# Designs tried in a protein design chat: VH-VL binders against Rhythmically expressed gene 2 protein (Reg-2). Part 36

Target 1, 260 residues: Rhythmically expressed gene 2 protein (Reg-2), of Drosophila melanogaster (Fruit fly) (q94915)
Amino acid sequence: MRSLSRFRLITFDVTNTLLQFRTTPGKQYGEIGALFGARCDNNELAKNFKANWYKMNRDYPNFGRDTNPQMEWQQWWRKLIAGTFAESGAAIPDEKLHNFSNHLIELYKTSICWQPCNGSVELLQQLRKELKPEKCKLGVIANFDPRLPTLLQNTKLDQYLDFAINSYEVQAEKPDPQIFQKAMEKSGLKNLKPEECLHIGDGPTTDYLAAKELGWHSALVHEKSYAYLVKKYGEDIDRDHVFPSLYDFHKKISDGAVVW
Below, E stands for the ipSAE of ESMFold2; O stands for the ipSAE of OpenDDE; V2 stands for 0.75 times the mean of E and O plus 0.25 times the DockQ between their complexes.

## First folded at step 18 (VH-VL; framework fv_bexmarilimab)

Design w1 (from v1 with light chain Q56Y; at its last look DockQ between E and O 0.91; V2 from the best seeds 0.90)
Fold by ESMFold2, look of step 18:
Structure w1 (fold): chain C 260 residues (1-260), chain A 123 residues (1-123), chain B 108 residues (1-108)
Amino acid sequence: as target 1 above (260 residues)
Amino acid sequence: QVTLKESGPTLVKPTQTLTLTCSFSGFSLDEYGVGIGWIRQPPGKALEWLAHIYWDDDKRYSPSLKSRLTISKDTSKNQVVLTMTNMDPVDTATYYCARVQTYTSSGYFLDYWGQGTLVTVSS
Amino acid sequence: EIVLTQSPGTLSLSPGERATLSCTASQSVSSRYLHWYQQKPGKAPKLLIYYARLRYSGVPSRFSGSGSGTDYTLTISSLQPEDFATYYCQQYGSSPFTFGQGTKLEIK
């Protein structure tokens, strides 16, 4: 991997970069809801999950960690789940909410709910083969709750990675600079410079621009056109570092077609 | 193209109620994470946030002005209305509406502003 | 209530010079809630910097933001004639949402 030889640290986002949901939360919530007698339409659940994702992040940021007073991340998810079902026409009874939410929380630690994004495993395999850990650390930086290490283990991605940073435990989220600094520290690399770091993710703001502004190199994996991305997010997005998928990124790196 | 425009009276007598309408286009208040905020600026002074309303009808008011403010939306008309009761000469200001936006679902900012309307309170 | 204090109140500089504008919060503000706006006389504010350090679309690269916690900075690396305006920092994380009192950047 000659085009990556300058990097001592390469980090990845998780959701919609390395891993994606196997089915929508609407469908998964619907199946579990039926088991607990809370029958809701899957499309209503999907809509209200997204609505409650926005509400919870507005009112209780970082899964409750950045709230005053602080909220436990399991309580954060229970509140999101409760709101999602109540708004979809069938509230979960209070006496069942803890067990219901815990069942969903445990399920979303596993490959039952998650699968690799196209090309992610193949890229990680080649990076581990060709970039020795003493030369280059591979890590994860994710806006995620403390389930992240268990999820990476259960999906078998942990074998390719030297570390994973989740925003809840370090009390810092992307695009905030602190989470990137924490990743540099977690790498254990001495005298690490920002220009020796590459961050790969699907978020134009949270991943690409955030890392680039700190002096890291960045790659954006995104299905939208370059023209769309520049119009919305500005000219700081480099056309040569935007890729439709990790599969396409991997292909271009293997062909030697990427310059930093 | 995103645009916002404030409309309403430009002259109000003390104790009267001010009603301002924000008419906007190029986006909808049905979009997740979107809202409309009201900000005022007395002549020669700093900006002051008054209120905002989110896509989910969640409403926030400046605590010092809460008893005087009401905000509402009509998504079908692309309008947000601010009402401020018991106007006083100190309330003379340019009133702006602005779009509330987020790229993270947790961090919000005001990315598009109307041109503003000067409201003078005197008698 | 989080008070944002901007300094200096007025900054007189010539085109080509570097401008450094300070915003100090009375208590810690997460970077995701700190933003900078530019306002020219008789016009509405325009968003420059969101999340403390990211340039909004269309903002020239000479504008940059930095800082964390209570201390935030807006920097203009080489002043252009069109940059002479009033600049406001804003926190949008804790109600009441507040603006600084402004720094007026004027031509010397």
Scores: ipSAE 0.858, ipTM 0.926, lowest interface PAE 0.8, mean pLDDT 92
Fold by OpenDDE, look of step 18:
Structure w1 (fold): chain C 260 residues (1-260), chain A 123 residues (1-123), chain B 108 residues (1-108)
Amino acid sequence: as target 1 above (260 residues)
Amino acid sequence: QVTLKESGPTLVKPTQTLTLTCSFSGFSLDEYGVGIGWIRQPPGKALEWLAHIYWDDDKRYSPSLKSRLTISKDTSKNQVVLTMTNMDPVDTATYYCARVQTYTSSGYFLDYWGQGTLVTVSS
Amino acid sequence: EIVLTQSPGTLSLSPGERATLSCTASQSVSSRYLHWYQQKPGKAPKLLIYYARLRYSGVPSRFSGSGSGTDYTLTISSLQPEDFATYYCQQYGSSPFTFGQGTKLEIK
């Protein structure tokens, strides 16, 4: 872990970095849908969830925060949920949509829907043990809605973190450099330099390249091969900073095998 | 790997309708987040976005040209068709089709372009 | 519509020199919607920088993008002969998805 001593700020993405879904949104939506009398195929829900995710982000980016006029993030999810079920042949009646969507919205800020990624908790524990808060801050930078703090609390990850930045509240979505700047500010560290910062995430563009371009150090946690990543996103991805999981990252760091 | 090619008439008379086809390979319009856009460039002038169509058949048009433009896709043929009605000499330009792409599901750009086809509107 | 104004219209430089190209938007544009394209005579544009700051695959490291809000910049640290072309900025955030008028980078 000595190789990390140079950093004064270490930040993590959340989705598919620190936390992942316990089940697919399709399955989770299917279960809840069944409770509300909206029965449909889980695979269709999964497919249409993904479709509506792209549609919603296209039309109403940053959970509605970047929309003019602004869309409330609850409404954003409500629209996504409505579309997902409607396109799956189980349209939710308008009179039930609010309660139904709210149920899902609330559910996804709990540990019922989320679990730690492989090695995430262990890494955070070790980092917090070895790195004093006054010397190195641990934080989160996530494209996320305002539920992030509650989610981190409910999953007990907040105990390791000094701060958490979500894109909705800071009105900037990765890879926008502004959200990274906000994280630096939130750290409270004086005279913090980009080269003293490390960002770890699963997004080749939103996390790795975004941070790297700003002069941060960056680690990419991704299941795809290096060859695939370089082919798709370019030669700026460093093989030595790509890891299949945080577990592997932690192991490599502990073994002194990572050079920054 | 990824290729796009424009095809259609290179000469159109005023008031006639231009129909251009974009044929592409190396990707599918069934892919989430992918689309095809049309951009034109009059000789010696700047680029102008005309329209694009997304994988989900959502269509976007230049507001100033919307009444004249129609875009459609045939995913099975890997083709996108753009029609522009009431052509005028001022519409003389190189017409490009390009892939509309995103890495974040919110920010889109044009990463691959066809070679373009010069369309001349003349009597 | 969002008008993108590029400056200068023409930039005459020699190989090895630093080039700085400006793109000013009539209203604020998020960085994820701002892109740069390179076009050579008789050729189609090529994506150079996407999301204001990220180099597209295959783009040399001498190219860099910066900026925020209404002001964006493309920088070429040391011009190579193949870099002399016309450069366009584009916003893909609000319809119509407009291009700048272009900056022609020519050899001095």
Scores: ipSAE 0.935, ipTM 0.961, lowest interface PAE 0.5, mean pLDDT 96
ESMFold2 (binder alone), look of step 18: mean pLDDT 92; pTM 0.943

Design w2 (from v1 with heavy chain T104V; at its last look DockQ between E and O 0.86; V2 from the best seeds 0.87)
Fold by ESMFold2, look of step 18:
Structure w2 (fold): chain C 260 residues (1-260), chain A 123 residues (1-123), chain B 108 residues (1-108)
Amino acid sequence: as target 1 above (260 residues)
Amino acid sequence: QVTLKESGPTLVKPTQTLTLTCSFSGFSLDEYGVGIGWIRQPPGKALEWLAHIYWDDDKRYSPSLKSRLTISKDTSKNQVVLTMTNMDPVDTATYYCARVQTYVSSGYFLDYWGQGTLVTVSS
Amino acid sequence: EIVLTQSPGTLSLSPGERATLSCTASQSVSSRYLHWYQQKPGKAPKLLIYYARLRQSGVPSRFSGSGSGTDYTLTISSLQPEDFATYYCQQYGSSPFTFGQGTKLEIK
């Protein structure tokens, strides 16, 4: 693809960019909870999962890595799971919590819980076919725990990627400049300039604006309209670099309709 | 549109308790990741963070003032109340409320501010 | 607690010039906790830059932020008349959450 030939590094977000949940956490947690005798309403679980996601990120940032003292990422998830069920009306007994949480943690490494986003596989396939690896690296930058490599293997995306950066292991998360800098280093490319890098993600702040303000090029994949996005996130969002999906992005790139 | 407005007494005597109300619109404290913070500014001086309250009722107070401060919310009325006990002339300042916002993990900032209310503490 | 020291205390410049405002933290602060506010006389502060370098909606592109660790900078390119104000940096990562003492940008 010629409109991408200027880039020596192309990186992707994972959640809601390359991969998405097959079912909501509320529904998935509800099924597993029933098996362990912790029955909760799926809508309450979904609500309280989101609430606990915010509370855990506030109180124990970066899956516990950026906490003093540091929390192990499995303990971070165990605490999130325990809070989600307790707030939804069915606390998990402490003696069962470790095994219960491990079952969910292991399940979320697999294609049982994850599926490709629309167009992600097709785009990656064509990029690997057309962009020579010695001149253009393909990678992942994700605010994610250490399960990331295993998840990419189990969903068969690893074959198209040169590396994956997870925020826990590098002790930096988006939108922090450091995680993007570590991706440039991980690429192994000499004399790599920010303007030779493209980042593609669904986060207006964490992916799009963060990369753009470092001098990278960026593309935003998001279901909301450009008008909504600019009203909420500001005028630095470029109308020509917002796409409903990776499918639409791929089509526009193939048509030569994207200018950087 | 997001708006915030402070209300309460503008004159308080030493040792009295100050009660300020932040009334806001354009958002709700039912929204995940939002909160209300209180900041003061003595005349001609820098800004000082006092306290904030999150949507989940988690509260944070300036450590040096913690024993004098209480923050609470009424989500149904879109109001947050700050109470500061044992007022002293050095507490004379403009008091602001502001929305606490995050787009990321733990990165919070104050994206919209009220106009402020000057509170004078004198005998 | 983290002390934020801003320099210079007062900066006198003419419209059209470039302003560089410094914020130095006594301890390392992650970029996602470092923010810049503008305050005009008699007015409330207004958020300019969040996460050290991202512009708030409605902030002109002549404002930019940079830095990491202990050293952060706010840059205003071609100064406009409305840019003469006091600027504060803030860290919102470690309690007590603190502001710098401010830099007053005034017309020469």
Scores: ipSAE 0.827, ipTM 0.914, lowest interface PAE 1.1, mean pLDDT 92
Fold by OpenDDE, look of step 18:
Structure w2 (fold): chain C 260 residues (1-260), chain A 123 residues (1-123), chain B 108 residues (1-108)
Amino acid sequence: as target 1 above (260 residues)
Amino acid sequence: QVTLKESGPTLVKPTQTLTLTCSFSGFSLDEYGVGIGWIRQPPGKALEWLAHIYWDDDKRYSPSLKSRLTISKDTSKNQVVLTMTNMDPVDTATYYCARVQTYVSSGYFLDYWGQGTLVTVSS
Amino acid sequence: EIVLTQSPGTLSLSPGERATLSCTASQSVSSRYLHWYQQKPGKAPKLLIYYARLRQSGVPSRFSGSGSGTDYTLTISSLQPEDFATYYCQQYGSSPFTFGQGTKLEIK
């Protein structure tokens, strides 16, 4: 892992980078819905969840943080949940909505809903073993609500990380350079330069290109082929810095096959 | 791959209604996060956003022109229609349709444009 | 509405020179909502920079975007003949989704 010795800050995205859902939100919502007497098709829930995700982010970005007036992130999720079920033919009664939504909100900060991505834990373990905190900080930069610290704790990932930045609390959402700047500040490292930073994530724009444009090094963890990514997002994506998983990233790094 | 084309009358009389159609290919309005927007540009002047419609049929209008504008989509035909009522010579402009796109679900931009169609309002 | 003011109105430069175009918003705009377009005479606008800093596919590396809050900048490091056009900034965060008045980059 000699190629990483040049970095003083290494940061990760969370969703679909370090952690992924154990089951789709549709299935998870369906299970919980059934407990509360809201029965509907899981595929419809999945479809409508995705739809409401786009709608909510469009209308109330950053989990409501960027709205005026500000929307509380719990309310943001409550609205998403309500819409998802309503559009799936199982509208949640108002008198039950708070309790129901709170149940889901709480559930998704636990390890019940999340699992490590392939190679994430092993990579973090190895990094922490080889890299001393005084030399290199490990952190998280995520478009996430305030549950992030608890989630990282519940999934035992916090033990490898020096800090975690969520977009809601820092009031900046990737690819906004401000959230990356906040991470640099949070690292506590003196005279940290962008070229001393590495960001690893699954978002071609939010993680890879965003970091790269700031002068950071960047690694993209993505299942799609390089050809697909370049076609969609442009030729600024470096083939040598695209990996199908953190497991593969770790292997290539260990083999000295990655040049920065 | 992605193409858009505006069609409709190029000459409209004052007080008449303008109907423009945007025909597109290379993508679908069933795609999450995708939309079609209309922008106009008077000769020698700046661009002005008019309206757009999202994949979920959510519609947004310029507040100043809202009362005169109607936007609709036919996903099966890959068409979006914009109507503007009570046309005036001041509405003479090149009208563009463009794809409304996002990569992060919260930030939208216009990544592909039609060639535009000049609409002249004259008696 | 958010008013975007571009400066200068006209910029006269020679090929090879550095161009700096400014876009000032009447109120703070997130970088996610700030975009740049290039328009040549008789042609439709083309997306150049989205999310304030990211180049659209096919856009040369000599183009770069920067800024935050109310102040954004488009920079062309070394002007090429094909770069002489009108450039517009746009915000897509608050309705109406307004454009700047444009900066005309012309050959000196």
Scores: ipSAE 0.923, ipTM 0.956, lowest interface PAE 0.5, mean pLDDT 96
ESMFold2 (binder alone), look of step 18: mean pLDDT 93; pTM 0.947

Design w3 (from v1 with light chain S31T; at its last look DockQ between E and O 0.91; V2 from the best seeds 0.90)
Fold by OpenDDE, look of step 18:
Structure w3 (fold): chain C 260 residues (1-260), chain A 123 residues (1-123), chain B 108 residues (1-108)
Amino acid sequence: as target 1 above (260 residues)
Amino acid sequence: QVTLKESGPTLVKPTQTLTLTCSFSGFSLDEYGVGIGWIRQPPGKALEWLAHIYWDDDKRYSPSLKSRLTISKDTSKNQVVLTMTNMDPVDTATYYCARVQTYTSSGYFLDYWGQGTLVTVSS
Amino acid sequence: EIVLTQSPGTLSLSPGERATLSCTASQSVSTRYLHWYQQKPGKAPKLLIYYARLRQSGVPSRFSGSGSGTDYTLTISSLQPEDFATYYCQQYGSSPFTFGQGTKLEIK
């Protein structure tokens, strides 16, 4: 992994980069819903979850942090959950909503709902083995709510990471430059330059282009073909820096096949 | 690939209602996060947002013109219709429809525009 | 509403020169809510920069966006003949959707 020796800061996205859902939110919600007497079709829940995700982010961005007045992130999720079930034909009674939503909120900060993405743990292990903390910091930059640290602990990813930045607490979402700047600051590294930073994520705009435009190096972990990505997001996406998984990224890095 | 086209009357009398249709292709209003917006531009003047309609049928209107505007969609026809009541010569403008797009589910912009249609309000 | 003020109103430059266009918001706007459009005479606006800094597909690299908070900038490093147009900044961080009054970039 000699090609990574030039970097002093390497950061990762979390969702669908380091961690992924073990099951779809629809299925998970369905299981928990059943426990609370709210039985719905899992496919409907999945569909409506996604719909409410878009609606909530549209109306209350950054888990409510960017709303005026500010919405608490728990309330944000509660509203999303309520909408998801209501639209799925199983509205949660108001008197049960708090406990129900809290159960889900707590559940999703545990390893029950999350699993490592292909190659994520192995990559982090190898990086931490080869890269000394004083030489290179490993961190997380995620559009995430305040549960992120706990999630990283519960999934035992925190042992490889020097810091974790979530958008809610830093009050900036990717692709905002501010969240990347916060990561640079959090690294504690003196005289850190953008070209000494590498960001790895699954978001073509939020991770890859955002970092690249700041002068960072960037790797995109995405299942879609390069042709699809460049057609949709433009030719600023470098074919050589698109990988189907962190496993593949790790392999290519190890083989010396990646040029920065 | 993505195309939008405005259609409707190019001449409207004062106090009449303007009905414009945006026909689009290359995408669907069933896509999450996608919407259609209407923007107008008086001759030689700046752009003014009028209304949006999103995939989930959520509608947004300019506060100053809300009472006069109605936006609706027919997803099956790939059409969005804007109505504006009580037209006045001051409403003379080129009217554009555009796709409302996001890559973050929060930041929305207008990435594709129709060619626009000039609507003249005159007696 | 958030008022976007662009400056200068008119910018006269020659091909090859650097152009700097300013957009000032009446209140703070996050970068992901600030966008730039290019409009040529008799044509519809075209998305140029989204999320303050990212170039729309097909937009040449000579175009760049920067800024934060209330101050945003569109820069054209070396003007080409086809770049002479009117440029608008736009925000949708809060309702209503608003545009700047535009900067006309004309050939000197």
Scores: ipSAE 0.934, ipTM 0.960, lowest interface PAE 0.5, mean pLDDT 96
Fold by ESMFold2, look of step 18:
Structure w3 (fold): chain C 260 residues (1-260), chain A 123 residues (1-123), chain B 108 residues (1-108)
Amino acid sequence: as target 1 above (260 residues)
Amino acid sequence: QVTLKESGPTLVKPTQTLTLTCSFSGFSLDEYGVGIGWIRQPPGKALEWLAHIYWDDDKRYSPSLKSRLTISKDTSKNQVVLTMTNMDPVDTATYYCARVQTYTSSGYFLDYWGQGTLVTVSS
Amino acid sequence: EIVLTQSPGTLSLSPGERATLSCTASQSVSTRYLHWYQQKPGKAPKLLIYYARLRQSGVPSRFSGSGSGTDYTLTISSLQPEDFATYYCQQYGSSPFTFGQGTKLEIK
């Protein structure tokens, strides 16, 4: 992989880059809800999960870390879960909420709920083989709660990675520059320059543009066309650094077709 | 293409109630993370945020004006209405509506603005 | 209330020069809440920079934003005639959501 040998640090997003849900939150929440006597329509659960995701991020950013007083991330998720079910027609009784939400929280740190994205394992395997740790560090930068290390272990991706940064612990989210700076520090690399860093993710704003504006190189993994992405997110997106999947990224890198 | 337009009276007498309508197209308030905000600008002066409403009907008002402001939405008509009571000559300003947008769910900004409507409060 | 103080109030420069506009917050503001707008006389404001440093679609690369905490900067690397306007910073994180008083960039 000669086109990547210039990089001393390569970082990845997690959700919809390295890992994806095995089933939608609507289906997964629906199954667990039924076991606890809170039956809701899966489509309503999916809708209200997304609505509560936006509400919780608006009102209690970074899983509650960035509020005063700060909210524990488990409480943040309990509130999201409670709202999602209540708005979907079957509120979880207060006396059961703690156990119910804990069950979901525990499931979502395992391979029961998560699976690798197309091509992620194969790419990481080859990178670890060809880019030795003493020459290039591989890491994760994710807007995520403290379950991240356990999730990476349970999905067997931790063996390919030198570190993982989650936004809750460092009190900074993408696209904030601080989380990228923390990743550079965590790498332990001396005299690391931004142009020696590559960030790979699916977020046009949170991953691609955020890293690129800091002088990193960046690759965007996204299903939408280049034309759609430029129209929505602007002209700073480079056509030659947008890929449909990590599988396609890996193939193009292996063919020597990517120039930075 | 996203567009917004303000409509309502351009001349109001002191103590009257002002009602402004923001009509928009190219997006819906059914979209998660979207909202409409109202901002005013007295002639030759700085911008002042008044209120906004989110897709989930959550409403925020400038604390100094909260007792005078009411914001509501009609998602089926693609309209947001702002009502401001007890108008005073100091309230003479250009009133703008703008789309509230987020790419992170947590950080919001005003990405598209209407052309504005000048409201003059005079006896 | 977070007060945003912009400096200078007026900046007189020639085309081709670099403009540096300052926005100082009375309390720390996360970069996710700090934005810059351009306004030409008689026209509505236009978003330039969101999240302190990211350019809105259609904004030329000569515009850049930087800063964190209480100190934020908008830079225009090589002024064009169309860049002479008033610029406002805004925080959208703590109510009341406030704008700076503006910096008028005028031709010298």
Scores: ipSAE 0.858, ipTM 0.930, lowest interface PAE 0.9, mean pLDDT 93
ESMFold2 (binder alone), look of step 18: mean pLDDT 93; pTM 0.947

